VHH binders against E3 ubiquitin-protein ligase UPL5 (UPL5). Designs and how they scored, part 43

Target 1, 342 residues: E3 ubiquitin-protein ligase UPL5 (UPL5), of Arabidopsis thaliana (Mouse-ear cress) (q9su29r532to873)
Amino acid sequence: SPEALHGGLFMEFKNEEATGPGVLREWFYLVCQEIFNPKNTLFLRSADDFRRFSPNPASKVDPLHPDFFEFTGRVIALALMHKVQVGVLFDRVFFLQLAGLKISLEDIKDTDRIMYNSCKQILEMDPEFFDSNAGLGLTFVLETEELGKRDTIELCPDGKLKAVNSKNRKQYVDLLIERRFATPILEQVKQFSRGFTDMLSHSVPPRSFFKRLYLEDLDGMLRGGENPISIDDWKAHTEYNGFKETDRQIDWFWKILKKMTEEEQRSILFFWTSNKFVPVEGFRGLSSKLYIYRLYEANDRLPLSHTCFYRLCIPRYPTITLMEQRLRLIAQDHVSSSFGKW
Below, E stands for the ipSAE of ESMFold2; O stands for the ipSAE of OpenDDE; V2 stands for 0.75 times the mean of E and O plus 0.25 times the DockQ between their complexes.

## First folded at step 20 (VHH; framework vhh_7b18_3)

Design j2 (from s1 with Y58F; at its last look DockQ between E and O 0.44; V2 from the best seeds 0.59)
Fold by OpenDDE, look of step 21:
Structure j2 (fold): chain B 342 residues (1-342), chain A 123 residues (1-123)
Amino acid sequence: as target 1 above (342 residues)
Amino acid sequence: QVQLVETGGGLVQPGGSLRLSCAASGFTFSSNAMGWARQVPGKGLEWVSDIDSGGSTFYQDSVKGRFTISRDNAKSTVYLQMNSLKPEDTAVYYCAREIVYDSWGLRYTWDYWGQGTQVTVSS
C-alpha cells in the first residue's frame, strides 16, 4: 500500500526481501543506472548535457514500454521521498512536460540549436520581407525522417494548404515545437506521471509537484550539488573512533582522497555509505555523520564498511603507500558496487 | 522467513534501567552480527550498538558506559542492557540483522528489522 511505502526505512520492494537504509540507497542508484542506461534505449541522453535524459520516442516498439516508464516514475518518486540522490538529471523539455507547462522556443535552445536558430530567424525576420518571399515557402507541416522513411505531419487541419506568413508565424513556430518535442513523448510522460503519482500522497498531484520547482531545484534533488565533492566538508562531517584526528593515518586518509579523481572519490563514498552523490547542502544534508573506526585486525587488511550508518573501518596502516594502495583498490567499480548481490 | 521481535520497552524514570530483548528466527543466528538502532518521531534513524558473530561489541559515543549489548546464541537472542537512562534516550528501539552483501566480503548492511519497542524516559 502507498501508506506502507511511506514507512521510510522499512519499505519493501517487490522481489526484494532485504530492507533498510543502506540497501535502499544502493538499490535506487543501481536501478536508476540500469533504467537510464543508453543500451536499454528507454531514455536518450541530451545532446547538450550527457547527464540529462529524456524519454526515447522509439521505445514504443517494446510492448513493455508503458510498464517501464510507470516503474521509472515510481522509482524516481521513491528516491525523492527518501532524499536519495540518484545522479540522473532530466532534460528540460521532459521536465516541462511533467509539469504540464508549454514548451517555448527558448526551452529548446540547447536541445536543438539548428531548429532554434531557424525558428528565431523566422520570428525576427522583417515582416514585409518575409511576406514578399512567400513566407520562405513554409506551410504548417513538419517533415520527419524515421528509420529512413520521410513523413509529412500536418500541424493543424489542412496544414499542407496553409502558408506561413508574418501574421501566423508565431503560431507556426509554437505548433512546430510542440509537435517536434512534446507530442512524441506524450505517452511516456503520461506513464511516468502515473507511476510517480502512485507513490506520492494522494494530496499532491504530480503536475503540482513539478510546477512548484525550477529545473534547478529538481536537479538538486536528483543529483545534489553541481560542484565537486568538497574534501573539507567531508572531513568536517566525519568522526573518529579508535583514531585521533591528529593520527597520521587520518592525515594520510584525507590526503589520499584529495589526490583522487572525482570518480574515485565518489566510489569511496559509495563504498562507505551507498551514496554516490551528496545533497545540495553538502555532507550536512546526509542522514548522519560519517564515521571512521579503527579496525583491530591485520594492518594490511582492506577497509570494511557498514553502510547503514556510514561507518568505515580502517586498519592502522603502517605507511601511506599501503593505505593508498588499499583505498584505490576499494575504489574500483567491481569492488565498490555490490550489483544487487543481496 | 527471517523474524525479529523486540521486547522489554516501557516507561522508566531518569537514572533507571531497562533490558531489551530481540528474539530472532528464520536464519543461522550465530553466523550474523546483530544490532540496535533507535528513532525519535520526526528524526532520523540513529545507530546505538552492534555485536558481531565473534562477540565483539561496538557502541555509539552517547551510550558508551551506559548500554551493554550481548547475545545468547543458544536462544537466538540479542540483548541491550540500558542503564542510567536519560530523557534523550526516549525513542523506538529496533533490532536488526547485519549481513555482508558484497562479493569481496567488505561491505555490511542491516537487511532485516524488528517492529520496534518504545522506550520512554520521563520523570
Scores: ipSAE 0.811, ipTM 0.929, lowest interface PAE 0.4, mean pLDDT 90
Fold by ESMFold2, look of step 21:
Structure j2 (fold): chain B 342 residues (1-342), chain A 123 residues (1-123)
Amino acid sequence: as target 1 above (342 residues)
Amino acid sequence: QVQLVETGGGLVQPGGSLRLSCAASGFTFSSNAMGWARQVPGKGLEWVSDIDSGGSTFYQDSVKGRFTISRDNAKSTVYLQMNSLKPEDTAVYYCAREIVYDSWGLRYTWDYWGQGTQVTVSS
């Protein structure tokens, strides 16, 4: 499979300049959309930050899950090397495991706020009050429901017999976090890491790569900037062919784009360039300027694009209303992103 | 397997001519548009010309009147005749296959590229 995925890397290397082939950029985005789709049971969104993903522990029911996670590691490594923003954010727990770091209570704050708050209260309760209430009846166990079946897991030897008290409650919380968040995904992390390493030149271990980053650095590499797209910056990096910058159609175009939602703007950018996300440095970070070309066909047709060369082709629309209708139509994801679903 | 092989590059003087060839295999050549792009040292990839399956030709403004794209479907080959060459035409020239990759026929891209051939225009 590495051979099949090297085509874009090979072209990127030969070009020396970051000009992305539209097919490769779209391939990374669409493949990641499919991999991280919760319906495929490989990854789940974090409950308290729906932007972020972690491996689904239940993915182990599929005998092929190791291959899927290894493939995902290869795709992510390639996307990083090609500087393609695929719109994926990792949960902090998953990131820390890739980095080979232990998970603290503070690290689960955005992964599971209810568990975070409960553990925080256990640790901060007055010691004498906590002990006089028999440690709230807690013992060193974790009760789970797996596929409708309720289980009790001892956190340490004889955990069912070990009462939690003010002297051991930190140990209890540490073991609880490890068993709830780290242990269930160990195999998935291992397979992801193997695939990630296979794609790196010089065989950099995943823990070395991730350990040198803050999570926010990785967010920028995989998703790009979080801020709204700057229409002024977009306009400043756009040239025209068959239109003058002063033509009313050009004025209409930018006014419409400024009115659109952030999602619609990203869909237009994707239709135009196969980039869903703007680099953190803005449109300056793209390999070339963008272009709007006049289309000399019927004045009411849908736009076209040539994504390898950052070209949007539009006719000289007779009204702003017609232009807006056509632009909003191509902003729908199923129109702008279809590569024949894969 | 789709393969595209460019030939015909070389060193020429300003004002000279070259003819590039791109031999295609592994697909139904007559059904696809084909194109030429170039990479100038220190710059990104630049579109030069393309020719659709029906033989209609398109050129960027800087090469109109100097370059001619053509195709021979019987030989599965696309050509780029380059006349009146200038130093700024110095680049690696790539041929590529164009596809439309949405079911609505709106989005075009080049999916397979050749290895490239060097063209150098210098005195």
Scores: ipSAE 0.462, ipTM 0.781, lowest interface PAE 1.6, mean pLDDT 81
ESMFold2, look of step 20: ipSAE 0.453; ipTM 0.766
ESMFold2 (binder alone), look of step 20: mean pLDDT 80; pTM 0.796
OpenDDE, look of step 20: ipSAE 0.807; ipTM 0.930
ESMFold2 (binder alone), look of step 21: mean pLDDT 80; pTM 0.800

Design j3 (from s1 with Y58F S103K; at its last look DockQ between E and O 0.74; V2 from the best seeds 0.66)
Fold by ESMFold2, look of step 20:
Structure j3 (fold): chain B 342 residues (1-342), chain A 123 residues (1-123)
Amino acid sequence: as target 1 above (342 residues)
Amino acid sequence: QVQLVETGGGLVQPGGSLRLSCAASGFTFSSNAMGWARQVPGKGLEWVSDIDSGGSTFYQDSVKGRFTISRDNAKSTVYLQMNSLKPEDTAVYYCAREIVYDKWGLRYTWDYWGQGTQVTVSS
């Protein structure tokens, strides 16, 4: 809801240099989780790729929607500038509009496969068959459904009266794609772009920034690698203090982590570093090595972390069973995703 | 509101000494752990040392025996005495306040940082 979005998503900043990197990483992650939560009606998951988000055309019913999209643009720009992976993937159509690029038929293949196939059939039908069949009865209109009500939208002046034929079917498909996928989110894209540009030190138009990227580049910048976390890579980038690599506790630690679910592994990483996602380069893309430090206190306590320096602090656990129990406890999502003082 | 101001940086010869100071204000200094970190421009942040509210001190291996962290709660100041300086100690040194980051008391972070002071070790 808009009220929850206001209460949870806006904060005043005076000087970002004074804010610790762990607090900042956690803030970006949590804010983006709220922004892209479908319950907040700002973004929707794409129909044929549920991992990806696109602006919700219906968000216009909220009079504050311009401010929300402008804020989102600011947040994304800041996350990119700070190289924070926030776990978001954009739909190809949304990305292309940010880049100022025309949307082609091939670009909607994963956004709306049914419409992709229909338009492809229209363009590939034999011209004589298409024309002799009155262009399948098509005219330059787009039929839409809103709250169970069907509407028709003219794609050009007097579109209801303009028949589709083999000579103009390319124009028809181009207008149909634009009106179906680009036009409904134009205002949200404009507001996002305004907020995004406002945060850039160069005042470069958003289309210049996005135009230099492929979608997979942006995916890496915002979500990091798609693959499961490599435990071998994680181990190779971890140093020890108070333990030797050959100690039984270190062997237990990596064996436990290797058998955890992907979600549990990400929760441990977040507890340890405030990063939920690994860069596309792997752990070498993080700003430093990770560390496991020995605690010289009670040998049964929960782990601690110092997230600014990628430190996980554990005691010399007497058994693998106890270590596993403690690690699984801190892997619970509500424990690992706390927000600090700000 | 919270403010940390580092002083004492400068240019020194290899083998020389510097004493860094960090004056703190805007919070109850005696109740917080404090720390020092350093950064070579374009590289990642490196932990150097910290001191908890009880006075216990901790050091990165590369500075152990050469650097000493201390605090004066009456002056709300944390210090870093740096002896036997080497060219690889050249960096911007930052002072920071440590807080508990989660409600469970398990995750620590440095939430407020000073603007830093340059230390350069060269002939």
Scores: ipSAE 0.461, ipTM 0.792, lowest interface PAE 1.7, mean pLDDT 82
Fold by OpenDDE, look of step 20:
Structure j3 (fold): chain B 342 residues (1-342), chain A 123 residues (1-123)
Amino acid sequence: as target 1 above (342 residues)
Amino acid sequence: QVQLVETGGGLVQPGGSLRLSCAASGFTFSSNAMGWARQVPGKGLEWVSDIDSGGSTFYQDSVKGRFTISRDNAKSTVYLQMNSLKPEDTAVYYCAREIVYDKWGLRYTWDYWGQGTQVTVSS
């Protein structure tokens, strides 16, 4: 339940001061996975891009709604401060709202094509023609239909009485967009911003932070690069202890990783470092190099990881087949993830 | 409540020795691995050494042969004997508890840290 999630997450958040970097990184990732899980209905997938999230306007039904969004703001702020890529992408409208920027017609082009086209026609229509046709009979109202009920929302005071014409049609469109896309999530944005600000120095307002960024910048900060993980970059930023770079086991290791899917590679990375994603700049953007240590135990043991310092311990496997089998085992989600253990 | 308290830091000349102690409380000491890390101002945390619950010891390459980690379970204390100290060893040294935090016993992390003790190696 949302309440249970909130309570558990909050408790972990309070204990952050005593938590090491490995746990912290993993915590950020896992918490964000839960917060932005569509099943929890706090956030919705964007209509424009299913990879992106926006606040659910319907979340207001939950009495704990403000707390959740404030908490989310705090978590996201902390993740950014600690330079942890949590793998979350914000919807453009949500981002613009956080930045305190006006939502333009172009911003909704892919979100609502019908509305976009309609508004575009209104704006591009010949002024004389538009006015001669009484502004197409439009007034400063938004008509909504929810669950078969039609409602009329005034976009301004006495909007029902205010006709749209060639002179005020821009204002009309702006107000429509605001009412349709901004207003429904206004409270969530406020709560998120409040939480976000609480984590930042009082000297930097949240709006100022987001205004300084493009959406792509934020994407990079929260999710990292869009490109697949570079194995070569990964290798270039890995050091060895108990192995030589020229050892066959090391060669096998990287060959195996290259054969893995992106998801498997990410799972290995997560197992190794508690990072699921790599910074935009690549592995050089991490706080430290990665290390492969030789495990002086049975040569058929599974790899071990020390996530605080990016240490992976692997036995001197006798065959590439065995290594691959063991690495693929730890690459499985249920092995690489640590749900419910902390 | 888990507590880790480091002692033994100080100023020493190059080639000198120090012994750091970390007194642990609030958990079953003998069941946990313990470790030392160090941090130079403006730099990131660096792993120095750790000792598992079985007494196996591990070291960073830069300290191998010079540093020795040990533990006394009866006293719930982990030690770091530092010999042949170099200026490069100057840092705040932290003791930490290591835990397994996955259900498979494969992933380890340091979850509790001490306040740190300053080690300065200077002529």
Scores: ipSAE 0.797, ipTM 0.924, lowest interface PAE 0.4, mean pLDDT 90
ESMFold2 (binder alone), look of step 20: mean pLDDT 81; pTM 0.805

Design j4 (from s1 with N32H; at its last fold request DockQ between E and O 0.55; V2 from the best seeds 0.65)
Fold by OpenDDE, look of step 20:
Structure j4 (fold): chain B 342 residues (1-342), chain A 123 residues (1-123)
Amino acid sequence: as target 1 above (342 residues)
Amino acid sequence: QVQLVETGGGLVQPGGSLRLSCAASGFTFSSHAMGWARQVPGKGLEWVSDIDSGGSTYYQDSVKGRFTISRDNAKSTVYLQMNSLKPEDTAVYYCAREIVYDSWGLRYTWDYWGQGTQVTVSS
């Protein structure tokens, strides 16, 4: 339940116990996975892009709603400060709101095509024609239908009495967009921003931070690059201890990784480093190089990882088949993830 | 409450020796691996050595043959004997507790750290 999540996660966050970098990275990832889980209804998938998230306007029903969003703001801020890619993408409207920027008609083009087209027609219609037709009978109101109930919301004082014409139609459209897309999440944005600010130095307002970024920049900061993981880049940033680069086991290792799916590769990375994603810069953007150490135990054992220092310990497997079997095993989600047991 | 307290740091000439101690409390010491890391100002944390609960020791290549990690479970203390010290060994040294934090016992991390002790190797 959201309450259980809040209590557990919040306590862990407040207890700023000296946690190592490995724990911290994993914590950020797992917490964000839970916060942005659609099942928890704090955030919704964007209508424009299902990979992106926006605050759920309905979340206000929860009395703990403000706390959740403030907490989320803090977590995201901390993740950014620590340069941890948590794998979260924000909706464009949500991003714009955080930046304190106005939502334009173009910003909602893919979110609500019907509204976009309607507004575009209103704006592009011949002024004389528009006015001669009494502004299509439009007034400064938004009509909403929820659960079969129609409601009329005034966009400005006495909006019901204010006719739309060629001179004020831009204002009308702006107010429509604001009321439809910005206003419903205003409180969540405020709470998020508050939490975000709490983590940043008082010298940098949250709005200022987001204003300096494009959405793509934020995407890169939170999720990393859009491109698949480069195995060659990965290899280039890996050092070996107890193995030579020319050893057959090392060759096998990278061959196996190249054959893996993107998800499997990410799982291996997570197993290895507690990072699920790579920075936009690639592996060079990580805090350290990765290390493969030889494990001097039975040659059929599973790999071990020390995530604080990006150490992967692997036995000197006698065959590529065995190595592949073992690596694919650790690439499974239930093996590579800690699932909150810490 | 878990506490780790490092001691033994100081100024030493090149070629000299220091012995660091880390006194642990607040947990079952004998059941945990312990480790040492170091940090140079402006640089990231660097792994130095660790010792598992069974007494197996591991070292970074740069310190192999010079540093020795050991533990006394009765005293809940982990040690780092540093011999043949070099200027490049200058750093703040931290001890930390290692835990397994996956259900399979395959993933290890350091969750608690000491405050650190300064080691300076200079002529």
Scores: ipSAE 0.797, ipTM 0.925, lowest interface PAE 0.4, mean pLDDT 90
Fold by ESMFold2, fold request of step 22:
Structure j4 (fold): chain B 342 residues (1-342), chain A 123 residues (1-123)
Amino acid sequence: as target 1 above (342 residues)
Amino acid sequence: QVQLVETGGGLVQPGGSLRLSCAASGFTFSSHAMGWARQVPGKGLEWVSDIDSGGSTYYQDSVKGRFTISRDNAKSTVYLQMNSLKPEDTAVYYCAREIVYDSWGLRYTWDYWGQGTQVTVSS
């Protein structure tokens, strides 16, 4: 595993003062849900990969956008340091910008397939055919449209006067990619990086963290590894207090959980542990085993949880039907929502 | 504003005793359950004991009969009396406040923790 991933273990309690790990996990998830909510216009989903987020170039119109992106950088750094999966995926172009790496044509394939195909065709066209057609009439410009207005952006000095030909088409494509994908989010990337750096030691350059990773590594660190959750792995990492593993109630519990939807399963996990997502390693990657404790109160009570210690407390339910009804109730979003003090 | 300060750790021989104290401030102490957890370096947090606002006490199995949690609401202080100490009790001990953080009163967490006090049990 990368050194940056392991380094966060030793800072668990330093930068968050006295805040407990269950509250921190809850806060990271809720804050990221708000930050990456499309209605807040800070981030957009990528056109050709709807799972992934990139800064919204139009967010620069808001005078407060530097503060929002700086804050986001701090939140992401803290989540990574605490090894909390917050359920977000970054677009490849955004990731490369954070790493301080150049964006190649192959890197935009899943960000903008149409631009990728157009540029690929320009580079692969027969040189003699391309030149005999005056480079398809192309010059070093990027045509853009904002608020219904078309703009022509020169890719280099006097770009409107510089014809594209077989000798310079690589330069043209490189500049086009930079101006289309890197330049529009440069301010947001800078502010995010500043906030991210505030949470790291200055002995480690900000870009070196992301440069050490493949995008898939970051995906695991921020989103988590499993979808769907392995119920067998969950069961293997659960211990019991007040129940025997062979008790009917334990058998019923796992049967019910297996037939729940993925979203219901994630809600139960969140109720139980304040983790919405499982680490790439599976349940062994959590800081502790999970526990099911018996409640000795009325046998129809709703479950309780103690999230810092991964403890789910249930009574000895008299029927599987009652247990299922109670578990489905706590899986509903309005029951599992938090009142947080931050 | 919430502060929890642990004291009373130290080096002790196997079979010895220590008393930990946790001084609390910045909240209504008598209205909250309080607890102790411990951590061996490189391992996860381990629940040790807690005491609710009504004075009921709870212990993990490995410390039952050896450890006693108590509270003094007038002094806003939680105590952990540790007797018959074993080498496996060596850890950093943390005091924490418990809250309920959902509207139906179902989800409990320890929201504020002290910085911890080292307990070392060694011959």
Scores: ipSAE 0.562, ipTM 0.852, lowest interface PAE 1.2, mean pLDDT 84
ESMFold2, look of step 20: ipSAE 0.551; ipTM 0.838
ESMFold2 (binder alone), look of step 20: mean pLDDT 82; pTM 0.813
ESMFold2, look of step 21: ipSAE 0.498; ipTM 0.814
ESMFold2 (binder alone), look of step 21: mean pLDDT 81; pTM 0.813
OpenDDE, look of step 21: ipSAE 0.795; ipTM 0.924
ESMFold2, fold request of step 22: ipSAE 0.515, 0.484; ipTM 0.832, 0.812
ESMFold2 (binder alone), fold request of step 22: mean pLDDT 82, 82, 82; pTM 0.822, 0.814, 0.821
OpenDDE, fold request of step 22: ipSAE 0.782, 0.792, 0.775; ipTM 0.921, 0.922, 0.925

Design j5 (from s1 with N32Y; at its last look DockQ between E and O 0.78; V2 from the best seeds 0.00; counts 0 for: pae E 2.05 > 2)
Fold by OpenDDE, look of step 20:
Structure j5 (fold): chain B 342 residues (1-342), chain A 123 residues (1-123)
Amino acid sequence: as target 1 above (342 residues)
Amino acid sequence: QVQLVETGGGLVQPGGSLRLSCAASGFTFSSYAMGWARQVPGKGLEWVSDIDSGGSTYYQDSVKGRFTISRDNAKSTVYLQMNSLKPEDTAVYYCAREIVYDSWGLRYTWDYWGQGTQVTVSS
């Protein structure tokens, strides 16, 4: 449960006990998977991109809400510091807020097409025409409908009395966008930022950190490259112990991986290294090379991994069929991941 | 609290020998595998050797025949006997506890580490 995660993992994380790199990578990935699990309702999937996450405005109902977002900020900061790709993508609006940047009309183009088009029309309409039509009857208010209840929110003091015209329509649109997209998650952003800052050296404000990045940069830092895993790059950064590169088993190994789905490949990588994702730079961006070791046991045993050292131990399988069967087995999620131990 | 303390490091000439010790406390020592790793400044962590709870030993190829890992469960201590030392063996050596990640017993990691002991092999 989120509560259990918050209580137990948070305390362990603060104590910065001398945990090995393998443990840390595993921990970051698993914790982030839980934090950003839609079932936990802390974060929502973005409307414009299903892969991206934004704070859930409704999460405020949870009394532990501030703590969760502060914790999340800390976890993300630490993951970045340790250069661990946790596989999380932030919503553009959320990112902009973290950076302390203003949300523009263009930023919401895909998030709310109706509002975008309406605002665009307001801004692009002939000024004389707009004013002659009393600013389309608009005032500095946002009308909301929640659960059948209509509410009017003033965008500025006495906004109900302030008419929109050609001179102030830009301000109107800016305030509208801010109120609709920024204000609802303001508290979460603050809490996240606080947690994030706590982990960074006092010399770099969180806003400064995000301001120096493009969203794509952050994506790369948190999820790694957008491209599929390169088997050739993977192979190029793998060394062998007890095997020769020319051995049949090694050839089979890479052939099998190449035939696997991306998901299966990632599972193998995770099994091997506790990394689910590869840095933007590719495998060269990892802290060390990967190693395949020969396992001098029964030739039908499953592979073993030592994740701290990126060691994969493989028996000298007699056939490619057997190797494939064994590798596909470890590529299964329940085998490749340590569910329930964290 | 789990504690690991390495001792036995120092300066030695090529061809010389050192014996590292790692005193463990805060957990049931006999139930865990233990290992040694080394790190050269500016380089990545390198696995050297490990010993499982049953006493089975494993070595990196570069140290096979020269290094011997052993354990004394009564003393909660793991040892690394290093013979025929070479300049390339110069590094900080760390002792660590090895654990299994998964319920299948297939994934291993080192969760607790000592502070390390410096080994310098130089003429």
Scores: ipSAE 0.757, ipTM 0.915, lowest interface PAE 0.5, mean pLDDT 90
Fold by ESMFold2, look of step 20:
Parts: sequence; structure tokens; C-alpha cells
Structure j5 (fold): chain B 342 residues (1-342), chain A 123 residues (1-123)
Amino acid sequence: as target 1 above (342 residues)
Amino acid sequence: QVQLVETGGGLVQPGGSLRLSCAASGFTFSSYAMGWARQVPGKGLEWVSDIDSGGSTYYQDSVKGRFTISRDNAKSTVYLQMNSLKPEDTAVYYCAREIVYDSWGLRYTWDYWGQGTQVTVSS
């Protein structure tokens, strides 16, 4: 599967400068959906924030994993340069490593809440009580399970012999976090960073780019807004050709859209523009206004779209019932999507 | 490898004319619709015209009657004759190939674009 992703998608990648914006947006979206698909074992969803992804430490078993992470870095860099929302969020730990920043205890709260709570308790325990209980029997080790096998990792030289106490518990927690969350993905982060830098017009280190951002900034750049689509905002950013804004068909159109489910609305948007997601600032963040054009053909045909120009073409439907039937048909995934079936 | 190369841009006075050409290679030209779009610096991309494989032509309202799209399948070339040019026609003009994007024949996109040619209408 990874070989198919690398080979086939890599070839389409070579033509991106000549490719139109609608095809390019869809390519980025589909490529990222495949890269971040858990079936491919390159990325995992974060346990305490299912929306976010982090490199899978176990991906190292695939000898091609360095190439895949380097490719992913290139794809993400290009998506950012073209201002394409690809619908992914990065785990905070992964983001901080890309930025070259230290991972604090507060940074793992949504990555591993159990570890966060345990470490917080260790740091907040009364110093005299902690020391009187031999540091709860803790030494500078991390016990880990990799592919079902238990392993004990020393956090520093002779860590098994170094007892945790109230004076060194901060150091213990810092090393534990680094070894548990940062060290296992270092190679994947390195390869991602190589691919990311390779696509930059200047030799700008990825750390410089990511250091200038908060995670929320990156979220907006890569996923856009996650709020439900505002039909009022959509309508305010739509112009008409062959229809007057006051025509019955225009009133019917927006009433129908407002009644649709969020998924149906996103399918119509994708049919219309090849965008599944609206930017955080709403429809004003898209590269252009949207357009509804009149088709001067039979008044019962299905809608058409020209996605590069955000153009939806509909006939002057004689009834709202017919318009609704046609719009719901194009909202079906197999009609509105360019995704190929395997 | 699909390649589209525009020529024929330049400087022209208001009311003048230009003819743009787009030489295509790397695909069966006669089987595809072709189009022209333009981009004013600092503005978004604007559709201008397209011509289907059967020769039917379509135009944006602002250029109807002034612009004429045509194709020569033997030369794998699409043309845009631009007459009565106005300052607002100043833009980089792009040629592109159109494809159908779904199995139902409903979604259209321009999958390959040329590098563009500058058209400037002033003084």
C-alpha cells in the first residue's frame, strides 16, 4: 500500500506547476487522506484528541518509511504554499518537535492524559512526604511496551541506580517526557523536515517556520474552520449570472441547502469548488467568490460545475421539488467526489 | 507530458486588437475542451472563454461580442481573438485544458495550464 502511495502519487506530484487549482486542491486532499489513513501505519491519531495526528513510532519497521515521511513533508510544504486546506491537524508534541521546541508537561495533556496526571502528581506531592516514601520507589527509568514486548529504558546513565527525590523529580519528569514522546519519533521528524525544507525556495529551516506559529495558526492553515458551514455566509459570497438574486430559483436553492445535513452541504461545496472545508475566517477566506450560472438547456437536467472558477451551473428549474431532487442526487458521495474506488 | 504554450500577448491601445495562440502537445488535442482565463495582479482568476471538442464556444458576459475563441485541431492550437480592448482587459492570460472530473459527466475542471502571456491595454 505504501509503495502504491509513494509511486503513483509521487508521479502526479511532478506535474503540479502546470496543474489547475481545482485538480491541485483535490490531489492534496486525497493524498493527505491516504497518508494519514491509519491503515497505512505512518501516522496515529492522538489518544486524547482523536482529530490530531502524530508519526507512528512503529512505522520504522517499513524500510521505506524515511521516504514516506520525506514525501509527506514535501506535500505539507506545497499545501501551505498553495494555501490548500488538507483537513489534518498535528499533535502538539509533533508540532513542537518540528519547531525545535522543548516539550513541557502541559504540552502532553491532550497527547496522554494518564501520563500527564501521574507526572503532575509527582511534581506536586509534598516534598517531605515524597522523600519519606523513597520517591514512591521511582528510579530514572521508563518502562515501555513496543509491539507487545516490555522494555526498561534508563533515562540517564545508570538510571536504574538513581532514585527520584524531591530535588530531582523535575529532571525525572523532563527526561521521562522526552524519552516517551520525543525520542521515538525523532527519525520521522527528521525526514519530514528534510522534505519540507526541500520544497522551500530558500533554505529556511522548518524550525524557523514553525517557531513563528502557535499550534492554532497551523490548525487554520491545514484544516480551516471546523464549525458548521454558515449558509448565510455562503450566500453572502455568491454571485449570479443568468439569475437575479430575487428569482424564485435562488430563494429555493438556499432554502434547500439550509435543510441539508452538514455532510450533504460539504458534498455540494466540494462538487462546486473542490473544497471540502471552509477557512477559519469563513467564505471570505476562499480565493474567489462563488457563482451560480444559468444553464440554458432543458430545465430538468442535473447541475454542472466548473471547480476552478467556483461555478455551479443549474437550469431554471420549474419547481422546488425538482431542484431539491437534483441537488440531493449530486450530494451523493459517488456523484460529488472524484475519489477513485479500489 | 502535457504542455501548453501561450503567445501573442503585448501592449495595445484601448480599442485595439490582439490574437492569442496556445500551442498544445502531449495529448490528443481534438478530444478535449480548451479554455482561456485571465488574472489581474492582486485579483483572483477569471474565466474568459472556452471551446468544446465539437467547436461550441462559450464566453463571459464582459467579453461577449468582443472576443472570439477558436481551435485548429490539425495544429493542436487554440486561439483567442480579442477586439475592442479596454483597460480592464489588462491581465495575464492563461490557456488550459478541460476535463470531466466524475463518472456522471457533471464536474469540470482545468487540469493543465500554460505559463501565461501578458496583455496590457493602456494609453
Scores: ipSAE 0.412, ipTM 0.776, lowest interface PAE 2.0, mean pLDDT 82
ESMFold2 (binder alone), look of step 20: mean pLDDT 84; pTM 0.833

